VH-VL binders against Coenzyme F420H(2) oxidase (fprA). Designs and how they scored, part 4

Target 1, 148 residues: Coenzyme F420H(2) oxidase (fprA), of Methanobrevibacter arboriphilus (b1a7s3r263to410)
Amino acid sequence: VTIVYDTMHYSTQKMAHEIAEGIMAEGYDVEMFFLHEDERSEIVKSILDSKAIAIGAPTINDEPYPSIGDLMYYLKGLRFERTGIKRKAVTFGSMGGKGGTPASLGKDLGEYGFDVVDTCEVYYVPDEEENKACFKLGQKLVEEAKKI
Below, E stands for the ipSAE of ESMFold2; O stands for the ipSAE of ESMFold2 at other seeds; V2 stands for 0.75 times the mean of E and O plus 0.25 times the DockQ between their complexes.

## First folded at step 1 (VH-VL)

Design C7 (framework fv_ponezumab)
Fold by ESMFold2-Fast, scan of step 1:
Structure C7 (fold): chain C 148 residues (1-148), chain A 122 residues (1-122), chain B 112 residues (1-112)
Amino acid sequence: as target 1 above (148 residues)
Amino acid sequence: QVQLVQSGAEVKKPGASVKVSCKASGYTFTSYWIHWVRQAPGQGLEWMGRINPSGGSTKYAPRLQDRVTMTRDTSTSTVYMELSSLRSEDTAVYYCARDKGYSYGYYGMDVWGQGTTVTVSS
Amino acid sequence: DVVMTQSPLSLPVTLGQPASISCKSSQSLVYSDGNTYLNWFQQRPGQSPRRLIYKVSNRDSGVPDRFSGSGSGTDFTLKISRVEAEDVGVYYCMQATHWPYTFGQGTRLEIK
């Protein structure tokens, strides 16, 4: 399972790590990529080798981070809808104002050939219940990926 | 349960290279950064660099950048730190330590290995 | 590089008395996300360092409430409200706001 995220606030990274713990609890390994620092070629290779992905981004000024847009454009070009395997996906993110980035990313991933299982968005910093929800999101992603 | 286990003590001649390993267990290896920190006898702690095991990206301390290389093997959950052109001043205990990065609650080296003593002598 | 300066470097303390260690940074440690990544570590003789405090004032799980961190910007303090025999060791502050990460020189706490 591949998790890719970008963050302006540590909130989205905290969500990413909680999702990873949920995945690990089900006995699967996770590759985590911080989009600002990690190599795009390694991120793409990891996604191609995975049955499941989680993509996270914060919303700034009601728009997703530009780096996420670049990744999404590349994923569109890979034409996953033509592979015969429908990879599972979840999207997540934090917001400080009007959100919508996880839902928007989920819609795009669905059009690119992924089976989007769920999306999750939190306001500012996740509380204890929202951390638990992120953990469960990771478990749900793996449970759905087992069906492939 | 979370554990970082390092390789054993090394004795090297000046000019040689040393490669220390750090094997992680009990957590998702690719979700945490690994830092290397050294401590000369009777001295304080010196940060050497870090690696992100997921993408392999590294950042090194400027004074060591020409001599240090950090790598990882995700199949064995192991990080390596290689220091070349050894001098007597490199005699130290070398530690690996995990870091959740910018993650809330764990940023800044929460779990450490037991240390590896490297002695450089003629 | 950000210089971290600790004082005192040697701190003899009577059992049960409070102890205080200062840490000054040459630059502000406030990161762009609004957090201050100032950590405190304890190293007992012959052992690996152990983190006590992260983000200025947050205690790690299992760290006694005798330990507290405070400060802002460039001026930070670690306090031990009542020193116990097991507290003997060297204490380090560390900044993780700027690359490279840097440590203070260390403060040796000893029982007198």
Scores: ipSAE 0.005, ipTM 0.581, lowest interface PAE 10.9, mean pLDDT 81

Design C8 (framework fv_ponezumab)
Fold by ESMFold2-Fast, scan of step 1:
Structure C8 (fold): chain C 148 residues (1-148), chain A 119 residues (1-119), chain B 112 residues (1-112)
Amino acid sequence: as target 1 above (148 residues)
Amino acid sequence: QVQLVQSGAEVKKPGASVKVSCKASGYTFTDYYIHWVRQAPGQGLEWMGRINPNSGGTKYAPRLQDRVTMTRDTSTSTVYMELSSLRSEDTAVYYCARHGYSSGWFDPWGQGTTVTVSS
Amino acid sequence: DVVMTQSPLSLPVTLGQPASISCKSSQSLLYSDGNTYLNWFQQRPGQSPRRLIYKVSNRDSGVPDRFSGSGSGTDFTLKISRVEAEDVGVYYCMQGSHWPLTFGQGTRLEIK
């Protein structure tokens, strides 16, 4: 399972870590990538080798984070919809004002050939209950991926 | 509680290789990047590279990429930094440091490993 | 490589007085994600560096209020409002916006 995220806030990074713990608790390997630091070729290779992905970003100016936009454009070009196999996906993110990035990314991933099973958005820093929701999101992603 | 503990001091001859370890504890080892930074006596800090402990993926400073190799062992939560073809200019304290949880860099740091290259 | 230039390199300060360290980058540190990845570190004699400030102006947990960071683009400042004896050491700015990561040359803060 591949997790890719970027963050304007600590919140999206914390969500990514909780999702990873949920995946690992189910006995599956997770590869985590931080878009600011990681090479795009390494990220894409991981996605190609994975049955499930999680993509996270905060909302800025009512749009997805710029680095995530670049990644999404590249993923669109790979034409995953032509493979015949639908990888499972979840999207996540945080923000303090208008939301919508996880939902927007989910719609785009669906068009690119992914089966988006859930999305999660948190305002500000996740509290204990929201951290538990992220953990459960990771478990759900793995459960859905087993169906492939 | 969260700690990075490094291996002990090394003395090497020019042309040899050195391998420094950094053992992580108190957190999920595969969730954080580990960077390596060195400091020559009386000099500033120089970034050497980083490793993703989950994938094993690495990114090195261009001036060092021909001589540096970073690896990890997930069963022992340990990162290794190997520097080959040692020169006297490689005499330094070598630090490992974790990718910061708040999107910052380098928190916490290991205690440092002194590597001396002399004939 | 992005060059990080600090001034002054040597900063003798009287206890209780303010101190200010400048850091200039050869290129803008504003990253495409809207963040500016400029950090400040403190290294006390014989110790590993410790992060004080991340993303220009955010203090790490446990860092006293007397430390503050400011700036944008290519010009950044670390301020200590009232210097205490424990502040002796070398301070480094560091950029994470461009590869490879680079540090300033360091500013040695000493008590007069």
Scores: ipSAE 0.000, ipTM 0.506, lowest interface PAE 14.7, mean pLDDT 80

Design C9 (framework fv_ponezumab)
Fold by ESMFold2-Fast, scan of step 1:
Structure C9 (fold): chain C 148 residues (1-148), chain A 123 residues (1-123), chain B 112 residues (1-112)
Amino acid sequence: as target 1 above (148 residues)
Amino acid sequence: QVQLVQSGAEVKKPGASVKVSCKASGYTFTSYYIHWVRQAPGQGLEWMGRINPSGGDTKYAPRLQDRVTMTRDTSTSTVYMELSSLRSEDTAVYYCARGYYDSSGYRDAFDIWGQGTTVTVSS
Amino acid sequence: DVVMTQSPLSLPVTLGQPASISCKSSQSLVYSDGKTYLNWFQQRPGQSPRRLIYKVSNRDSGVPDRFSGSGSGTDFTLKISRVEAEDVGVYYCMQGTHWPYTFGQGTRLEIK
């Protein structure tokens, strides 16, 4: 399972590692990428080799973080809807205002050929119950991916 | 055999930083989280945080978040814990320990521990 | 933070007799997956802690069967059926259900 995220503040990073812990608790290894620092070609290779992905981004001025937009453009070009499998996906993110980035990303991934299972969004920094929700999101992603 | 081997004792002055290492061997380094736990003289155990060696993501105890940094070097299978702005109250034995946050029962936390690194903060 | 309270703090026992340590949490340790993440550790003088029990009642590899864990929710117990000289040390309970992870204050087991 592949997790890709970007964060301006550490809250989306906290969500990413809770999701990773949920995935690992089910016995699967996770490959995580911090989009600001990791090379896009390696991220894309990881996604191509995975049956499940999680994509996370904060909402800035009620829009997705720019680096995530660039990644999404490349994923659109790969035409996953033409492959023999329908990969599972979840989206997540933090917000300081109106939000909506995980829902927008989910819609786009669905159009790119992914089966989007669920999403998770928190205001600023996740509390303990929101951390548990992120953990459960990771477990749900793996459960759905087993159907492929 | 699975082992975690830590760096040697450190003596620091207040306001300095200390960086302790934990070298893993006998297992796949990127498959297990590494936690840090400290113990002040004659006191109990305090969880400081953990790092995922695969992705480099970290999670720190709230009281230490602004002073602690955990990093890893996958080429040497080593985790580092750096604590800044040292105070006398940071005098402790610092342990690294292997494990997962066990939510499924597949794996559990703190099954293998390092030998400990004594850090003394004195003027 | 979840507070873990152990009793007694000092436990003098006679060799060959049973010993029991209580651990209480300020919140339920049952996670949303239905599992309880309560662990017990032993620390012998001058040594690193060693895990004895995980998820309430499961013994780690190499741990003698005289050690057993039990409990649910907020109340947990570690029992030693027949104390041996090598059991001297401090015992800690620890919860992994709630972040940040927290330990009890420790129980010092000593021979009379």
Scores: ipSAE 0.000, ipTM 0.465, lowest interface PAE 19.5, mean pLDDT 78

Design D1 (framework fv_dargistotug)
Fold by ESMFold2-Fast, scan of step 1:
Structure D1 (fold): chain C 148 residues (1-148), chain A 117 residues (1-117), chain B 106 residues (1-106)
Amino acid sequence: as target 1 above (148 residues)
Amino acid sequence: QVQLVQSGSELKKPGASVKVSCKASGYTFTSYAMNWVRQAPGQGLEWMGWINTNTGNPTYAQGFTGRFVFSLDTSVSTAYLQISSLKAEDTAVYYCARHYGSWFDPWGQGTLVTVSS
Amino acid sequence: DIQLTQSPSFLSASVGDRVTITCRASQGISRYLAWYQQKPGKAPKLLIYAASTLQSGVPSRFSGSGSGTEFTLTISSLQPEDFATYYCQQLNSYPTFGGGTKVEIK
């Protein structure tokens, strides 16, 4: 399982780690990438080798971070819909206002050939219940990936 | 390639003001918050607060409200720390550090501010 | 604020020794803990993040473990260049640092 995220605020990062803990609790390995530091080619290679991915980004002024847009355009070019399998995906992120980035990313991933299982968005900092939801999101992702 | 470069050391008298700069290069400045960290002589690291480089909104740790002001100039990818009404206890090395994931990376080289009379 | 307590505050060890530094949080922080190394006159350098993930370029003799409230940094075989002060940091809430552990080589 591959987790890719970007963040200005530690909320999206907290969500990424909770999702990773959920995945690991089910006995699966997680490869986690921080978008600006990690090479795009390594991220894409990890995704190609995975049956499940989680992509996270915060919402800023009703827009996702530009870096996540660049990754998404690259993924679109790879034409994952032509592969023999339909990889599972979840999207997540934090917001300080209007929100909507996880839903928008999910829609795009669906167009690119992924089976988007769920999305998760929290306001500013996740509370205890929202942390549990992220953990369960990771478990749900691998449960769905087992069906591939 | 990704780096933070801070302004040089300052020697000030009590009551003066100082403005420390932190210039970023090698990454998109507005995509990451900038943290300020203080280290008094012989002491540990103390988080002062952060500034959202996209919105310009600062957040200050409890001990750093009032005399401390975080600001930025996005046109030159630079963050600033201003300290007014300097006191002897403000003598310290001041670091800027990029907020990256759940850690700070990179760090500026530090700016020594000495307040003495 | 979440308070981090490091122990010991100071230790002296010989080259080749196994060194262990502990960081305790005043409340649960999951795995949102990083370790930094600071050499005299220099800015801190990231060693470990997410409690146990080794930063690229950091020697494998460094390792981290723990979750929740108790965390450990281990140096399996101390080298002369490991003379430094080590700090833990949490980012489960607004960032806070431990008090530091100064490692002196005998």
Scores: ipSAE 0.006, ipTM 0.515, lowest interface PAE 13.7, mean pLDDT 80

Design D10 (framework fv_dargistotug; at its last look DockQ between E and O 0.78; V2 from the best seeds 0.00; counts 0 for: pae E 7.4 > 2)
Fold by ESMFold2, look of step 2:
Structure D10 (fold): chain C 148 residues (1-148), chain A 123 residues (1-123), chain B 106 residues (1-106)
Amino acid sequence: as target 1 above (148 residues)
Amino acid sequence: QVQLVQSGSELKKPGASVKVSCKASGYTFTDYAMNWVRQAPGQGLEWMGWINTNTGNPTYAQGFTGRFVFSLDTSVSTAYLQISSLKAEDTAVYYCARHPRYDFWSGYYMDVWGQGTLVTVSS
Amino acid sequence: DIQLTQSPSFLSASVGDRVTITCRASQGISSYLAWYQQKPGKAPKLLIYKASTLQSGVPSRFSGSGSGTEFTLTISSLQPEDFATYYCQQLNTYPTFGGGTKVEIK
């Protein structure tokens, strides 16, 4: 399973960690990538070798997602719907105000050929219950991926 | 114009309660979290917590999970801090402060502050 | 909890001096640090966020730098209106404030 996130902020990193722990609790290995530091080609290679992905970004207002947008455009071009399998996905992130980034990313991934199982969005910093929800999201992602 | 206007100073006896108001104007109240910050006389700033103005769900900092209650009245764009069972150590200026909407590049900071409400608890 | 340690806690300086105050975090906070100015009897005023970005309306003599655990606020030429207490605040997790640095006239 491949987890990709785009922030240096604790909130999205914590969510990614909790999702990873949920995946590993089900006995699966996780590759984690941070878009500001990792090469896109390695991220895409990992995604191609995975049955499931988790993509995380904070809610961003008034500015594009340079790193996330670049990755999403690349994924669009790979036409995953033509592979005969439908990889599972989740999206996650933190928000201040009304949010909506995880849902928007999920819609895009669905159009690119992924089966978006669920989303998780937290208000600024995840609390104890939200951390548990991220852990369970990782477990759910694996459960759905096993159906492939 | 974005403003936070707080209620006036309070003089209370130990054991009483106080309710501080923070009225927002010039922006959509439910789009921004509201923080509460305490400053005891001659001391530094202490974050007490915040409240989600969309849902009314509060988050309290460690040490503020008992006698301190955050609440809202969104119909009048107002946040409230209630302190029950007042102690002399609660004597402080209490500020409300707004978080802007999350900005991926900027993080969370308090861009607009109320003028402060002095609560004095005299034994 | 991420603890912020400001130094010095007290600073005496003259108009025109270059003033540097520091804020050290107990853990890495990337660049998620803000600086506030507070004058007696007034609410804090945001000066800098994201370690180095000036808030609108803040004079250019204020600058911030640093990342990770070490951050500085610099006033390149101290003015009479700059005598105040300065606080750092980390924004990487739940907010916490440094203990403050009071800048007074020498």
Scores: ipSAE 0.033, ipTM 0.666, lowest interface PAE 7.4, mean pLDDT 82
Fold by ESMFold2-Fast, scan of step 1:
Structure D10 (fold): chain C 148 residues (1-148), chain A 123 residues (1-123), chain B 106 residues (1-106)
Amino acid sequence: as target 1 above (148 residues)
Amino acid sequence: QVQLVQSGSELKKPGASVKVSCKASGYTFTDYAMNWVRQAPGQGLEWMGWINTNTGNPTYAQGFTGRFVFSLDTSVSTAYLQISSLKAEDTAVYYCARHPRYDFWSGYYMDVWGQGTLVTVSS
Amino acid sequence: DIQLTQSPSFLSASVGDRVTITCRASQGISSYLAWYQQKPGKAPKLLIYKASTLQSGVPSRFSGSGSGTEFTLTISSLQPEDFATYYCQQLNTYPTFGGGTKVEIK
């Protein structure tokens, strides 16, 4: 399972860690990448080798975070819709104003050939209930990936 | 053809308010967000914030909350910057500049700029 | 918030010189950097975006390179009209500008 995220104020990073804990609680390995710091070749290799992915981005100016947009363009080029296997995906993110980025990313991933099982968005910093939701999102992603 | 035209220079006393306009022409106004950038005399460029022209929602950089207000009149393709309770340190050229909303794959670059509005605050 | 540091702050050059200006980001921004030129009394003009994409109408002597945290703007053969102040700006999050580099006649 591959988690790729970017963050402006570390809120999306907190969500990514909770999702990872949920995945690991189910007995699966997780590779986590921070788009600002990790090499794109490593991220690409991990995604190609995974049955499930989680992509996280904050909303900025009521629009998707640009670095994640670049990753999404790459994923479109992989043409996963041409395979017989639909990789599972979830999207997540934090926002400071009007949201919508996780839902928009989920829609795009669905068009790119992924089976998007859920999305999660939080306001600013996740509270205790939102941390639990992220943990459960990770568990749900693994449960759906078992169907592949 | 594609232009951002700003209102003329303003000379104000401390405590007054000013409203700078930025009129867009030659493109679909709501396809581009509008940035405001300040440049104090002899200083560099300082991003003040932007306004989403489709939603009307402003975002202010740290240091520009409170006295600064971004607004729009989409019927005339115009963005506004209002500064209240003017102080001497507000003396600067204020620029509006657009960025493409549908080109986030390339990031938030500003491809067309207004000519600038000089606001001078002195007693 | 991402900070940008430009170097040098000032340089003197002659027509025909190769000029290189550096911009360093406080954290990785992939290729999300732009370069602007500003002449005295004028608004900034976009030269390059996405680190190396030349804006339409900008002369080919301007080029940009770099990724991550280190970026450069190069003017391969400086022309009289190129004497100006140059600014970098990051494009990935809320915009921030570098401090500027003033290129003056030697």
Scores: ipSAE 0.332, ipTM 0.786, lowest interface PAE 3.3, mean pLDDT 86
Fold by ESMFold2 at other seeds, look of step 2:
Structure D10 (fold): chain C 148 residues (1-148), chain A 123 residues (1-123), chain B 106 residues (1-106)
Amino acid sequence: as target 1 above (148 residues)
Amino acid sequence: QVQLVQSGSELKKPGASVKVSCKASGYTFTDYAMNWVRQAPGQGLEWMGWINTNTGNPTYAQGFTGRFVFSLDTSVSTAYLQISSLKAEDTAVYYCARHPRYDFWSGYYMDVWGQGTLVTVSS
Amino acid sequence: DIQLTQSPSFLSASVGDRVTITCRASQGISSYLAWYQQKPGKAPKLLIYKASTLQSGVPSRFSGSGSGTEFTLTISSLQPEDFATYYCQQLNTYPTFGGGTKVEIK
């Protein structure tokens, strides 16, 4: 399972790690990538090798962040619907007001050939219950991926 | 133009309550979180917590979970801080401060501040 | 809970001096640090966010640098209106403030 996120901010990193813990609790390997530190080609290779992905991004000025948009555009061009596997996906992020980036990314991923299972959005900093929700999201992603 | 205007200073006796208002103008109130920050006389700034202006759900810093209540009236774009059972130690200036919309690169900074409300609790 | 330690707590300087204030975090906060200026009886004013980005309308004599655990606010040529208390604030998780650095006239 491949987790990609686009911020060093504690909130999104914490969410990513909780999702990873949920995935690993189901006995699956996780590769985690941060868009500004990791090579895009390695991220895409990991996604191609995975049955499930989790993508996290912040909302900027009520719009998805442009760097994650570059990855999304690249994924659009790969035509995942042609692989014969409808990979599972979740989206996540923190927000400070309107929000909606996880839902927007999920809609785009669906159009690119992913089956978006769920989303997780927190207000600025995740509390303990929200951390548990991210953990369960990881578990749910694996359970859905097993149905492929 | 974005402004936060707070209610006037208060002089209270121990055991009383006070409600500080913070009226926002020049932006969509429910799109930005509202922080409350305390500054005791001669002391530094102390974050008290924030309130989700869209849902009304508050988050309190440790030490502010009891007698301090954040609330809203979104119809008049106003946030409130209520302090019950006032103690002399509550004497401070109380600020409201807005988060901008989330900025991936900058985090949760406070770009606009109210002028502050001095609450004095005479012992 | 991330502690921020500002140094020095007090600084005397003359107009025209180059002034440097440091802020050390108890753990890494990447570049998620803001600087505020506060004059007596006034609300804090945002100067710098993300360690080095000047807020709109802030004079260019203010600059910030640093990442991880060590951050610096620099005033390249101190002006009379710059005598104030300066606070750092970390932005990586729930906000916390440094103890402040008061800059006064020598």
Scores: ipSAE 0.033, ipTM 0.659, lowest interface PAE 7.3, mean pLDDT 82
ESMFold2 (binder alone), look of step 2: mean pLDDT 91; pTM 0.933

Design D11 (framework fv_dargistotug)
Fold by ESMFold2-Fast, scan of step 1:
Structure D11 (fold): chain C 148 residues (1-148), chain A 120 residues (1-120), chain B 106 residues (1-106)
Amino acid sequence: as target 1 above (148 residues)
Amino acid sequence: QVQLVQSGSELKKPGASVKVSCKASGYTFTSYVMNWVRQAPGQGLEWMGWINTNTGNPTYAQGFTGRFVFSLDTSVSTAYLQISSLKAEDTAVYYCARGGKWELYAFDIWGQGTLVTVSS
Amino acid sequence: DIQLTQSPSFLSASVGDRVTITCRASQGISYYLAWYQQKPGKAPKLLIYAASTLQSGVPSRFSGSGSGTEFTLTISSLQPEDFATYYCQQVNSYPTFGGGTKVEIK
């Protein structure tokens, strides 16, 4: 399972880590990438080899973080809709105002050939209940991926 | 105008309780996290925790467990800090502060502070 | 929790001087650092967030720099109204403040 995220603050990063814990609790290892630091070619290779992905970003200036836009452009170009297999996806992110990034990313991933099984958005910093929701999101992602 | 207005100074005896209010205006209350910060006389700033204004769930920093309670009344855009079983060491100015827009969370709007004095 | 160490704890300077305050984090915090100004008897005021971004309405003589574990706040030409205590704050984890630097104008 591949998790890719970007963040200006630690909230989206904390969500990514909780999702990873949920995945590992089901007996799977995760490959996690931080878009500011990790090479795009490695991220894309990991996604190509995965049945499930989680993509996260904060909402900044009412738009997704720019590095996520670049990743989405690459994913669109891969034309996964032509493979006949719908990889499972979840989207997540934190927000301080209007938000909407996880829903927007989910819509785009659906158009790019992914089966988006859930999205999760959190006010600023996830509390303990929201951390549990992220953990369960990871579990749900791998349960759905088993159906492929 | 975006502002946070806190209740007035309190003078309490050891063992009493105090409830400080922080009334928000000029913005959507539930769209921003509310922080509490303490400053003892002549000392620096100490983060006590925050409360998620949308869910009502508080998070307390280490050292502020048990006697300290954060709560909300969303209908009047007000956050509360309650301190029970007051001790002399609780004497301090207590500030509420809004976590800023987006993911940066810097405290962009502050209340004027409430001085709580615990003295026998 | 992440510890922030400010230096110096106190400085005295003349109007027109360039003043630099340093903040060191006990672990890497990228650029998730803010600077505040607090005048006696008043609430703190946000000066800089994201290490180097000036808050709206703050005079351009204030600037911030740094990333990782070493950060600086610079006042390029100290004015009488800059008499205050300055605090750094990290927001990479649960927020913590530095011990403060008191700036007294001669």
Scores: ipSAE 0.006, ipTM 0.553, lowest interface PAE 12.2, mean pLDDT 81

Design D2 (framework fv_dargistotug)
Fold by ESMFold2-Fast, scan of step 1:
Structure D2 (fold): chain C 148 residues (1-148), chain A 117 residues (1-117), chain B 106 residues (1-106)
Amino acid sequence: as target 1 above (148 residues)
Amino acid sequence: QVQLVQSGSELKKPGASVKVSCKASGYTFTRYAMNWVRQAPGQGLEWMGWINTYTGNPTYAQGFTGRFVFSLDTSVSTAYLQISSLKAEDTAVYYCARYTGRYFDYWGQGTLVTVSS
Amino acid sequence: DIQLTQSPSFLSASVGDRVTITCRASQGISSYLAWYQQKPGKAPKLLIYAASTLQSGVPSRFSGSGSGTEFTLTISSLQPEDFATYYCQQLYSYPTFGGGTKVEIK
């Protein structure tokens, strides 16, 4: 399973970690990429080799963080809808205002040929219940990916 | 290229207020969160909180609510820490530090705030 | 809050020595741990992040290891410029620092 995220907020990083813990609790390995630092080619290769992905970003100016937008554009170009395999996906992120980035990313991934299982969005500081929800999101992603 | 430059040392009396600045250069200011870290004389590092440079929303660690205020002026790529009603125990070096999402990569040089009568 | 316990609090070493510093977390933090070096009167400098990834420009004699709750910083052959205080930091949740380890000249 591949997790890709970008953040300038600790909440999105913490969510990524909780999702990874949930995946690993089910006995699967995780490759995690921080979009700020990791090579796009490495990230894309990991996604191509995975049956499940999780993408995370905070909401800014009602749009995904710019680096996530760039990755999404690249994923659109890969034309996964033509491959005959529907990779499972979840989206996650933190918000301060309007929110909506995980839902927006999920909608786009669905159009790009992914089967989007769920999304998770938390206000500014995730509490214990929200951290547990992220852990369960990782478990759900793996449970759905097993059906492929 | 990337630099965080803080304002100079301050000597204040109890009850006064102080405003420390942290001016960023060499990168897009709003792309990285700014953190504040305190170090009392002879003591270790203590995280105070952070501010989202795009939204302007601050988050404070336990113990740094009320008298401490984080703010920004994005037009000059500067973050501010204001401390009101200064107490002797506020004497410390205050650092700003840039957060990449993984670690603090660049730090300001520190601002010594001394509170004494 | 996640607490980090750093040991030893100080040690005396000679140039050429192998120095090992440990950091223990009060709960699992995976690999979300960084190490910083601080010299007197200076700001901290990042050495290692993600428990074991060496920051660009940091000498190869520095290395980090560990995951979960037990972490180690090693300096394989101590140099004169390495006498400093070292801090671990977790970024699994809102960040906290260890108490520091002062490496002094013997």
Scores: ipSAE 0.007, ipTM 0.589, lowest interface PAE 10.2, mean pLDDT 81

